# Ledger of designs, part 52: VHH binders against p49116

Target 1, 238 residues: p49116
Amino acid sequence: EGPLLSDTHVTFKLTMPSPMPEYLNVHYICESASRLLFLSMHWARSIPAFQALGQDCNTSLVRACWNELFTLGLAQCAQVMSLSTILAAIVNHLQNSIQEDKLSGDRIKQVMEHIWKLQEFCNSMAKLDIDGYEYAYLKAIVLFSPDHPGLTSTSQIEKFQEKAQMELQDYVQKTYSEDTYRLARILVRLPALRLMSSNITEELFFTGLIGNVSIDSIIPYILKMETAEYNGQITGAS
Short names: E, the ipSAE of ESMFold2; O, the ipSAE of OpenDDE; V2, 0.75 times the mean of E and O plus 0.25 times the DockQ between their complexes.

## First folded at step 3 (VHH)

Design q7 (framework vhh_7qbe_3; at its last look DockQ between E and O 0.01; V2 from the best seeds 0.00; counts 0 for: loop humanness VH .154 < .165, pae E 22.9 > 2, placed apart)
Fold by OpenDDE, look of step 3:
Structure q7 (fold): chain B 238 residues (1-238), chain A 119 residues (1-119)
Amino acid sequence: as target 1 above (238 residues)
Amino acid sequence: QLQLVESGGGLVQAGGSLRLSCTASGSDYAMGWFRQGPGKEREFVASISSSGRYTYYADSVKGRFTISRDNAKNTLYLQMNSLKSEDTAVYYCAAEKWGRYLSTDYDYWGKGTRVTVSS
């Protein structure tokens, strides 16, 4: 079989909402996050191996790893998103909520820790100067994780993950031949993704748009969304 | 398409110093400097990662040249010290779109700036 990923899967361009407000508001943050989420899921859908697993398995995989994919996307798009500014805005909003006694002390701590973990992860990735190919393969490794509960076709998923890992290894050896330990440095970042709560991520980035609807519940619809519809949303033409 | 514009070239005496600049309009890429001397093929000089944390140099310029960048100003720099006659060349800045600072294949090129080192 051919390679798991091609050059077409390396491109990962996020278009931010326009215009950018003078002060980042909840709507802007949620819209930006939604675009990233859609981009991430449609990226997954563009992979032939992903398509080969079938709709049910695809949905299950994305439900299991959407937070990890989203977080990798945040890291990859941190500059274009001005992620540090977004996170600061979120913190400010939380401070207001604290002043209004809308959140418990324990919840505040959890949310703040989550924001810290997100920032640290993205900073760590920036320090490594992860390139587009490496991000693509890392996302593939995360996507084709066979160790999530309730998955079907786990053997096939595992094969795809192995293929992604092998291709990444080959790529890093070829491209970064002078950096012998680069692959290890990159892969060791992946465990941090699983320490992050999908629920808290959802609350921070998506509450303003989806209300009481969960990301889990909308994933099937996003995966079925037409590319033209997605593109229209990005360009504001829809 | 990314536009790259080099500046800072000129005439300098052997042993002297010169600082080249390259302005880039657009997104952040891995960047590099190349040069082409008279009658010679284009050769790699130095490269720098997107964040500027990692750099790589040709053996011929190690210890003498320093590549750096200011992303806030969208500018790439090449500080050239202890210049030699063999450093005489047209210097080109280049950008790699995937952020591969160790790549040998760059996507965007400037028009070049001439550096002449007199003996």
Scores: ipSAE 0.626, ipTM 0.843, lowest interface PAE 0.8, mean pLDDT 92
Fold by ESMFold2, look of step 3:
Structure q7 (fold): chain B 238 residues (1-238), chain A 119 residues (1-119)
Amino acid sequence: as target 1 above (238 residues)
Amino acid sequence: QLQLVESGGGLVQAGGSLRLSCTASGSDYAMGWFRQGPGKEREFVASISSSGRYTYYADSVKGRFTISRDNAKNTLYLQMNSLKSEDTAVYYCAAEKWGRYLSTDYDYWGKGTRVTVSS
C-alpha cells in the first residue's frame, strides 16, 4: 500500500574521508568502502517495505544481497569516490604482491578478473546515464530478490520486487518517453551483479577491518545501529 | 622481500637526544617504529603514512619524538628528544604493505637497534 520508495530514498550522498592522502592506500580505501557499506545498509533500513519484513528476515535478506547493493553503490558513486583511481592503486599493490610471491597465481588471476568485471559494470552504467531514481529502484529490485537460498517470506519479498519493477517501469516511461528500449537496456545490466564475488569484494575493499570479521557477521549490528552512532561511522568521526 | 635495516642506537644520557634511521629497499609502505624493553611486550611508538603527510604517536612519546621519512633515500627517521630511562629498549623499524599507518599489525620488520638511556 502506497509507493515502495519515496523521494527521500533517491538521495544517496557519500562523504569521503578527509584529508585525501597524496598516495591512496589501504586505510583510505577501507574507510571509503566502509562508508559506502554503511550508507547502503542505512538506505535499505529506511524502506517501509523492508521494515515490515521483520528483523530476522531483514538480516537474512541483506546477507544475501549486500555485495550487489555495494556494487550498485560503487557504480552510483564512482565519480565522487574516484573509483578508477582506487582500482588502479589496488592493481599496483597486487603487482607488488606478485613480485614478493605473497599470493598464488590462480588467486591473482581471479582477483584481476573481478576488477575487470567491476570496471565493465561501472562503465556500462555510466554509458546509460543512470539517474538517481533509477539507481534507487534497481537497488530495491536487488534487495527484494526472492531467489537467494535460505530466505523465508519469499512470497512477500517477490511482491515487493514486482512493485519495485512496476515503479521503475512507470518512472522510465514517464521520464524517458522518447527512448522506447531504455527499461530493457537497464534491466539487462542486473545479471552482471550476480557474477560479483563477495569474498573478493571483502579482500579488495575491506582488508584491515578490526579483527578477522566478515561482512556477514557485522550486518545485524549495522542494521540495529542508532542514527547518531551511524553518522559517526559515515564521517569517520566519533 | 622488503629489507629494513636500523641504525643510530646507542647509549645516551637522560634528557639527551638521539636519531634513529631505517633504510628500506622500497618507499610505498606505511612505516613505523616499535620498541621492546627488558621483559616487556613489543609496543608501538610512532607511525607515518607512505607519503609522510600523516603521523601518529603513542601517548608516552608525543611531543618528545618526531617520525619523518625521506622517500628519495628510502629512509625512515625517529628523532628522540628529552629521553627518559623508560625509553630504554630495542627499537624496531616496521612496514605495512597496504599503507595502513594506523594498523598495529605490520608485515616487515627490521632486526632492531638498541637504545640505552642512562641516569
Scores: ipSAE 0.000, ipTM 0.083, lowest interface PAE 22.9, mean pLDDT 83
ESMFold2 (binder alone), look of step 3: mean pLDDT 87; pTM 0.893

Design q8 (framework vhh_7qbe_3; at its last look DockQ between E and O 0.02; V2 from the best seeds 0.00; counts 0 for: loop humanness VH .135 < .165, pae E 18.2 > 2, placed apart)
Fold by ESMFold2, look of step 3:
Structure q8 (fold): chain B 238 residues (1-238), chain A 119 residues (1-119)
Amino acid sequence: as target 1 above (238 residues)
Amino acid sequence: QLQLVESGGGLVQAGGSLRLSCTASGSDYAMGWFRQGPGKEREFVASISSSGGWTYYADSVKGRFTISRDNAKNTLYLQMNSLKSEDTAVYYCAAEKWGRYLSTDYDYWGKGTRVTVSS
């Protein structure tokens, strides 16, 4: 039935809120992260194999893996997002909270460890020079996980994941033929994604949003939202 | 297996400076420096993330030591300024996948380089 992904699924272009403020703040961070989340969810929605599974299955898949997709998106878009600048601003905020006795030392330690792991993950992907094709297949592998509770069509989901794995292998072998261990080096980075806490991701990037809703609760709305409607919401267009 | 080789140790007078190097067989690691003085336990000195964007220092060296890395050369550095006799120790290079900068549990260690600060 042809390839799992087409060239349109390799394109992953994040546009940042404009203008970048003189002083980085919670609203800019949350808007930037919201744009990445929307882009990631709509990327998944655009895949024919994903569309073939049906709407209830699609919502369940994305709810289960959104943090892994988001983290891959952070790594892919780290430069355009100025992610290191955003994380530095968050760290400075947390250090001020310690100085003002606003948070427990254990929670701040957990959050700092998460930031460290995120930075190391992004740096390791940059060092490997992971390209857009490789990112697209890694995201597909994460998306089509058949083990999630309450899924229907798990046999079909597993077949799509195997197809993503095979297409990644074929791509790497053809494109990086003199780097025998490239696929193995890429795949050993994936377990770090399962250590990323969705709770801490929400706290780091979605504080301005989280005060009212969780990401889990808004995923069905994001999946149904048209691109023009979303752009109006996040850009402030009227 | 990752190989870590330290160099740059030596004898220096108090108030002087010294630069340690650690050559690694790869650059995909968070790295750090530890030291062990005569009759003391090994203690943390400084660490740096795989990218070089995050650094951490023990209070005893903050403001005097600078950790850095050159990923093109797979080399970790420790610039030590305003050295004191208390800095006399064997300095060890260490590395860890995924950067455990709040932990002393590193996976790979060098054999060490001796730094002696005379009064």
Scores: ipSAE 0.000, ipTM 0.105, lowest interface PAE 18.2, mean pLDDT 80
Fold by OpenDDE, look of step 3:
Structure q8 (fold): chain B 238 residues (1-238), chain A 119 residues (1-119)
Amino acid sequence: as target 1 above (238 residues)
Amino acid sequence: QLQLVESGGGLVQAGGSLRLSCTASGSDYAMGWFRQGPGKEREFVASISSSGGWTYYADSVKGRFTISRDNAKNTLYLQMNSLKSEDTAVYYCAAEKWGRYLSTDYDYWGKGTRVTVSS
C-alpha cells in the first residue's frame, strides 16, 4: 500500500552531550547512551506501521528488541560517539572494579566478551560502510521481528518485516547494482545482534544513570515521551 | 551545510603526477571527484565510502588515479599519476550525505580546482 519507510526515517542524528570531558566519566557515557536509546525508540515511533500495531504491541516489540536497536545505533553513531574511546573507558572502569573486588571472575569474563562482541560488530559494520538507508531498513527488520515470545499481531509484524526486507533488497539492488553480494553481506551481520546480552549492555551503558531501574521498565515511558521533551534532552535543557 | 574546498590543481606535463585535496567541514559523507573538461560535460572520476574501505573509479582513470581520505583531517585526496592531456579539466569535490559512494547524485559540491596537462 505504501512504503514502510520514507526518507524521513533515514535521518538518525545523535547529539552528544556537551562539553565532552577530557576524561570520559560514567555520567557522560550513560548520558550518551541514554540519548541514543531515546533516539532509537523515537525513531521506531515515527514509523506509521509501528503505530498501527497499537501501544501494547509496540511496547512489547521494543522491549524485545531494544538491545538490538541500540547496538545498531552504536554502530551507526560510532564515529560521532567516539565509541572506541567510550568502550576503552568502560574497560578501564571495569578494571578498577576488579581491583576493588566488586565483580566475580566469571562476570568479568562475560562483560569483557560482551565488550569485544560490541566492538567487533561495530567494526564489521564500519568495514561494510553501511549507509543511512541500509541502517534504517536493518533497524526496521530487527524491530518488526515476529519470532519474539509473547507478541500479539505476529502476522502483521511479519508482514512489516517482509516489507522492510523487500524494500532493502530493492534499495541495494538499485543503489549498489555492481555489488551483487552486498545485500547478503549486510544481512549476515544481523545474527550477531542476537548473541549479545541485553543485561550486560544495560549494565555497561546505563547503570550509572538509571541505577536499579531496568530499561524494560522505562521503555513505555520513553515511547510516550513528547518530542519536545526529547529535544530538551538532546539540548541538555533537562 | 557542508562546505568543500578543493586545492592542488595546476599545470603538469604529460606523464606527470598531481595530488588534489578537498577539505570538508562537518559530518562524515561518502565523497567523490568529478571533472569537467573544455567543451565537455561533467563526468565522474572516483568515489570513496565514508570509512574509506570502498572505492570506485571511472574506467578512464582506473589504474592511474587513487582516491583516499583522512577522516581525522577531514580531507579527501586524489592522487593522479600518468597524467594525459585528456585529463585536463576542472576537478570538483563532492559529498553524498547518506554515505552512498556509488551514487550518481551528490548533495554538496566544491568550486573546483583546475588541472592542466601539457603535451
Scores: ipSAE 0.550, ipTM 0.816, lowest interface PAE 0.9, mean pLDDT 91
ESMFold2 (binder alone), look of step 3: mean pLDDT 84; pTM 0.864

Design q9 (framework vhh_7qbe_3; at its last look DockQ between E and O 0.81; V2 from the best seeds 0.00; counts 0 for: pae E 8.6 > 2)
Fold by ESMFold2, look of step 3:
Structure q9 (fold): chain B 238 residues (1-238), chain A 119 residues (1-119)
Amino acid sequence: as target 1 above (238 residues)
Amino acid sequence: QLQLVESGGGLVQAGGSLRLSCTASGSDYAMGWFRQGPGKEREFVASISGSGGYTYYADSVKGRFTISRDNAKNTLYLQMNSLKSEDTAVYYCAAEKWGRYLSTDYDYWGKGTRVTVSS
């Protein structure tokens, strides 16, 4: 039946809004994050196994895992998007909010802990030099997670996840044959993704969307977009 | 499209040292050095991961050559010590677009820089 992913599914090119502002601001951060989100959704939709599950299952699956996919995308594209600089700008805005009493102390603590966890995750992935094939398989493992509530076709989703796991194992063994523990080092990073909060991700990266809509509510629309519409959103051309 | 520009080649005495540089524009690719001696096939010399944390060397250069990178400058280096006449070659900088630093197939290539080691 062939591999779950092909080389076309390994390509993951993020382009940043141009020109780069002298001071990073909410609009630049939101546009950058939106491009990554659309790139991630386009990637998921291009996978034949994902297409085979059907439209309702696709929507349910992406609603369950979009934050994990987005977080893997942040780690993969951290240098291109200057993520450390973006996170520093967000921390500065949060500290200004403390001075102006705009957020509760409990919420600010939650958000700062999330930022620290995100930085730590991205740094650990960078230190391992996770390659593009490894990211693609990790994203597939996250996408085809059968244990989310409300999913149908969970046995088929589980089979696709097992196939992604097997292909990652085979890839790492062939490509990094002299590094016996690489697969284990990679896989122990995945549980951290389940600890990332989707509502905090929305606050950090998607403040400034029209009406502050939830990502969950727009996923069916994003998944139904024609390819031309996707390309416009990913590149910011229209 | 990634652009690779090598520099630092030249004539050097056997036993001497030379440092090659390769400037790149673009993404976090795994990088490598290859070389082609007169009348010989191009051969692998060394590779380095995107972060610089993992390196791999051909047996013929282990202990003499050091690959490194400075990602702030988008620059790849090859420090070549204890040079031998057999190291005479055109040296090519190469990039692997998926980050596979142990791959034998690379996607982007520079034009090369000539290294000649005199006896």
Scores: ipSAE 0.013, ipTM 0.492, lowest interface PAE 8.6, mean pLDDT 85
Fold by OpenDDE, look of step 3:
Structure q9 (fold): chain B 238 residues (1-238), chain A 119 residues (1-119)
Amino acid sequence: as target 1 above (238 residues)
Amino acid sequence: QLQLVESGGGLVQAGGSLRLSCTASGSDYAMGWFRQGPGKEREFVASISGSGGYTYYADSVKGRFTISRDNAKNTLYLQMNSLKSEDTAVYYCAAEKWGRYLSTDYDYWGKGTRVTVSS
């Protein structure tokens, strides 16, 4: 069998809504996040191994790891997104909500901690200067995680994950031969993704667009969305 | 598609200093400097990662040259100190599209700026 990923899977270009408002409103943040989410899921869909698992298994995998994929996407696209500015805007919005007594103190703390974790994770990835190939493989490792409950074809998923890991190892060895510990430094960042709440992520980035609809519930539709439809949304919506 | 434009070259006395600049428009890439002296092949000088957190230098310039970048200004720099006659060359700015700062296979190249070190 051929490699799990090819050069076509390395490209991960996020197009931001235009124009950027002077004041980052909830709509802009949600739209930006939605585009990233769609990009991430369509990236997954473009992988032949992912396709080979079948629709049901694919959906289950993405449901299980969308938050991790999204977070890796945030890190990868942090510069283009001006993520720090977005997060600051979110904090400001939260401050307003606090003043209006709409959130409990405990909830505020949880949300603020989550924002901090997101920022720290993205900063840590930036400090590592993760390249496009490495991000692609990290996303693949996260995507093909066999340890999520309720998955079918776990043996095959595990095989794909191992393949991703091996290819990453080979890539890093070849490309970064002078940095013998780079692989370890990169992989050790992955556990941080599992500590992040998908619910809080959803609340922070998506509530303005999807309302009471969950990301979990729309994942099947996103995965079935034609690429042309996605592109149309990017160029025509805002 | 990325356009790179070098500047800052010129005549300098041995032991002197010079700072080169390269303006890049577009996405964030790993960047590098190369040079080609008279009758010589193009050689690697220095590279820097996308965020600037990692740098790599040719042995011939270590301790004398410093590569840096300002992403806000889309500009790459090469501070050259303690210049020698053997540093005389056309200096080229280059970009690697996947952010691999340790790569020597770059995708985009500038037209170069001439540096002449007189003894």
Scores: ipSAE 0.412, ipTM 0.768, lowest interface PAE 1.4, mean pLDDT 91
ESMFold2 (binder alone), look of step 3: mean pLDDT 82; pTM 0.846

## First folded at step 5 (VHH)

Design r1 (framework vhh_7qbe_3)
Fold by ESMFold2-Fast, scan of step 5:
Structure r1 (fold): chain B 238 residues (1-238), chain A 119 residues (1-119)
Amino acid sequence: as target 1 above (238 residues)
Amino acid sequence: QLQLVESGGGLVQAGGSLRLSCTASGDDYAMGWFRQGPGKEREFVASISSSGGYTYYADSVKGRFTISRDNAKNTLYLQMNSLKSEDTAVYYCAADKWGRYLSTDYDYWGKGTRVTVSS
């Protein structure tokens, strides 16, 4: 009963590692990305509708959509992160790594295309001035995607996605009544998230953290963390 | 806790100009200007999105007032031109914590700066 999201679920505050180094390095980028990832997982876990689906379904949903949630988080936190500076540093670091490791031209092309798509996505969201409520509902739409393979509670997931879509529509029509086409401009941004490779996101942002373990492998552990442990990860306090 | 401090108010002759400033402490938000004239309810004047890409104006001030912001300085501006006696009011800076530049329910408010337009 009640709305899918409360004001508690709209709050999305990223605390960056401090101080920012003079020259960005892999450790700073990975720590920043990790904090955002843990914040995103904690956000999802706090939603009553998400909890109601049960542990196995929760794990399957987050495994399927973590890259989309992370990318929305990058766009939402772009100013706090100085994301353009981080992306420039990643390009420079990647170029040096590619030269040393003799990566194929096809792989270089894939990675550069991914960075371009990420920049274009974040720029489009910034141009639209997507607000905190809109980000929360876009994340909910992405989270409650019934179309991922292997899901068992697809009718309930679809119900929650439709509820998210309806509440976003009601919100935008009420808050931005003067901008008739705003909702359409926002929603057409979502398909671009599905085109971004989770494997390439892992290589760019999580190389220093993951080692030989994929994000998919750690998701069940993150979702089971106690609140204090989550807080430690998102602030870097422990 | 976001604190908003308005400045730039004063006495001006009809047809004159004033620029109001609002200094914010903390994160960037969608921001707006409201005013309350003698014996009137508080009314919306202008708003600006977090990036400054979108602006919105009350019909009574369109073409005369310009809202702008400098995010590097955490400062919001209201350039008021062709001032009328009806513009006499206390002007309030407001911020919306979620970035909603068309919101009716702003979360943070300054204490106001007084503008008097003599006819």
Scores: ipSAE 0.298, ipTM 0.712, lowest interface PAE 3.5, mean pLDDT 86

Design r10 (framework vhh_7qbe_3)
Fold by ESMFold2-Fast, scan of step 5:
Structure r10 (fold): chain B 238 residues (1-238), chain A 119 residues (1-119)
Amino acid sequence: as target 1 above (238 residues)
Amino acid sequence: QLQLVESGGGLVQAGGSLRLSCTASGSEYAMGWFRQGPGKEREFVASISSSGGYTYYADSVKGRFTISRDNAKNTLYLQMNSLKSEDTAVYYCAADKWGRYLSTDYDYWGKGTRVTVSS
């Protein structure tokens, strides 16, 4: 049996909408986030081990972990996205919404706490200089999580997660042999992903895309999307 | 496509100093310096992570050379102090596409800049 991921799964290139507006608006933020979400789901569906689990299991896994994959993608693509600028624009919008009595103070507090946790996570990943190979395997570890409620085929999922962990360990020990504790420093970052609210992520990044439905509701459709249709979503060309 | 543009090579007296620069099209890369002396194989000199938080040096240059980067300018530097005749080489700037600062095989290479240390 070959490796869990190939070089094609390590490549993760986000194409941003162009041109970037002088002042950020909700449509640009939603389009950018949607491209990252589609890229993340296409990445997952391209993995042979993922395909081997079958359609129902695939849908359940991505529904359970899309927010973790998306957040890892935000960290990996933070520079390309100018994520700090996007988050600043979101904060400005929230302050204006309070002033117009559109949002409660308690809700703003929850959303600001989420933004701070997101910034903390992205900063921790940046400080570690996580490389493309490491990001690919971290995404695989969260994708093949056997411990989400309601999952079937948990033994197969656990086996693929263990394979991802072993391949990441082999890679880090070979590539970063001078840094004995690098793997431990990387892996202890992962629990923070599960503390991030998917509902708040939807509100911040996807309001323009999903309207009155949830990301959970559209996941089956995205996973069944044909390659040409997918390419249209991530590049804006169709 | 990534292009690496090197500068700063030249002639310097033993015990002197010289600073090399390399400009890249982006700062998402781990970067390093390699050199090839007369009649020698290409050897690793120093590397630096994408953020600049981690550096790694060949034993032959530890304490004498300092690698650094300015990501706002997309520029890599190698500050060479206490230069020896054995440091005479063509110095190459290199970048790793996946950000692996301890990689032994880099994806992108500059054309090299010549450093000659005279006695």
Scores: ipSAE 0.014, ipTM 0.566, lowest interface PAE 6.9, mean pLDDT 86

Design r11 (framework vhh_7qbe_3)
Fold by ESMFold2-Fast, scan of step 5:
Structure r11 (fold): chain B 238 residues (1-238), chain A 119 residues (1-119)
Amino acid sequence: as target 1 above (238 residues)
Amino acid sequence: QLQLVESGGGLVQAGGSLRLSCTASGSNYAMGWFRQGPGKEREFVASISSSGGYTYYADSVKGRFTISRDNAKNTLYLQMNSLKSEDTAVYYCAADKWGRYLSTDYDYWGKGTRVTVSS
């Protein structure tokens, strides 16, 4: 049996709506986030091990981990997205909203705390200079999580996660041989992903979605899309 | 495709200093300097991670050369001090598409800038 991921799974190129507006708006943020989400789903769907689990298991896995995959994608694509600029604009808006309306203060505080956690995560990943291969394997570890409720084939999922962990270890030890503690520094970053609320991620990045459609409800349909439709979504071609 | 343009090469006396620059058309790449002396294969000189937080040096230049970057300007630098005649080479900047700062199989290469160290 070959490696879990091939070189094609390392390629993760986000195409942004161009140009970035001088004044950020929910449409630009939502379009950018949607492109990243579709890119992340297409990445997952392209993995042979993922395909082998079957459509129902695939849907359950992605529903459980989409926020973790999306957050890793935000960190990986932070410069392309100008994420720091987006988050600074959101923070400024929230601070002004607190001053204007005291009734939503508790919710605004929760959202602000989420933004601080997201910034810290992205900054830690940037400081570690996580490369494309490392990001691909971290995403695979997150994707093949056997511990989510309601999963079938949990033994096979666990084997794929262990394979991802082993291959990441082999890669890091070979590529960064002079940095003895690099793998440990990378892996201790992963638990932070589970502390981030998927509901708050939806409010920050997906408020521009047409109707009151949750990410959870659209995942089965995104995973069923043909390759041409995936390509259209990640480039904004349709 | 990523474009890399080196500058700053020239003639320097032994014991002198020189600063090389490399301007990139994109950002968020691990980058490095390589050199090729007369009649020799290309050899690794120094590398730097995409953030600049990690650097790595060939033993022959450690303590004499400093690699750095300015991500706001998309510019890579190599500060060369205590230059020796054996440092005479064409210096190339290179970038790794996957961000591997310890890679030796870089994907993008500049055309090089010549450094000549005279006695």
Scores: ipSAE 0.013, ipTM 0.513, lowest interface PAE 8.2, mean pLDDT 86

Design r12 (framework vhh_7qbe_3)
Fold by ESMFold2-Fast, scan of step 5:
Structure r12 (fold): chain B 238 residues (1-238), chain A 119 residues (1-119)
Amino acid sequence: as target 1 above (238 residues)
Amino acid sequence: QLQLVESGGGLVQAGGSLRLSCTASGSQYAMGWFRQGPGKEREFVASISSSGGYTYYADSVKGRFTISRDNAKNTLYLQMNSLKSEDTAVYYCAADKWGRYLSTDYDYWGKGTRVTVSS
């Protein structure tokens, strides 16, 4: 009956590959994104409530929400990643592709709209100064979403989501007591996460990792990694 | 591990001004200033959120002190104006690992810089 998350689950520290290259390349972007994805999966695995749902349910939940978790992670780690610099480099590449007639205008428009939505989301979170506890509970709210198709144990998932929402509310009201509308400003940001295409996220950040497969297909393997193997991935130990 | 180094302390006359700085070895922390006067407990002075969008001040310094930060330099500042003899203290820079600028239980602390306000 204790809290859904412990102080251990609030810790979320991304270790970037070093050094940052003079010119950003697909390998650096992919390695950075992969470390964030693995960190996010490890975070989810460490939650007792998540473990209690069982392996099949765990896999289904993460497959359904990895893009939302990843986007929250991008917002939380935006400064560590120099995300604005990465996005600017991607935009410059897309603009050059238009000039050289290498990509269709419809596809470029779709990708640019995604980048704009991502930038708007990250900027809104930065402006709100979302703290580590708030990020942890926002991630828990998206992780324990009972409304994805094909889920079992939906009643238990819903109870964990409600518990996350209640604990976030209690935290914000006590910690930011002078800002009576803070919780509302935070929560209205969440629907935007579901408007972001996981396919475009894969194209922008994970082409070097997944090649001809999808993030969806590798999630079961990531969730089964032993702690030592997982730590090798997130620190870049080769 | 996060290191915090304060500077800018010194002797100043009542009614004067002084600017304190704190350089951090890392970024993205909520940060604050605390002080401890002679024979007193450590007390909160001011805090600032990780982006600088939110600030909070103790009633005793509100309107006289301004907290600010330069995230590109990983530096926190405290601009102290209209100094009083009661402001005499060792001033400590502190950081909260979770980003909570309203916390009174900060995780990382500097060694302090002394401010003496003479009458």
Scores: ipSAE 0.012, ipTM 0.502, lowest interface PAE 9.0, mean pLDDT 85

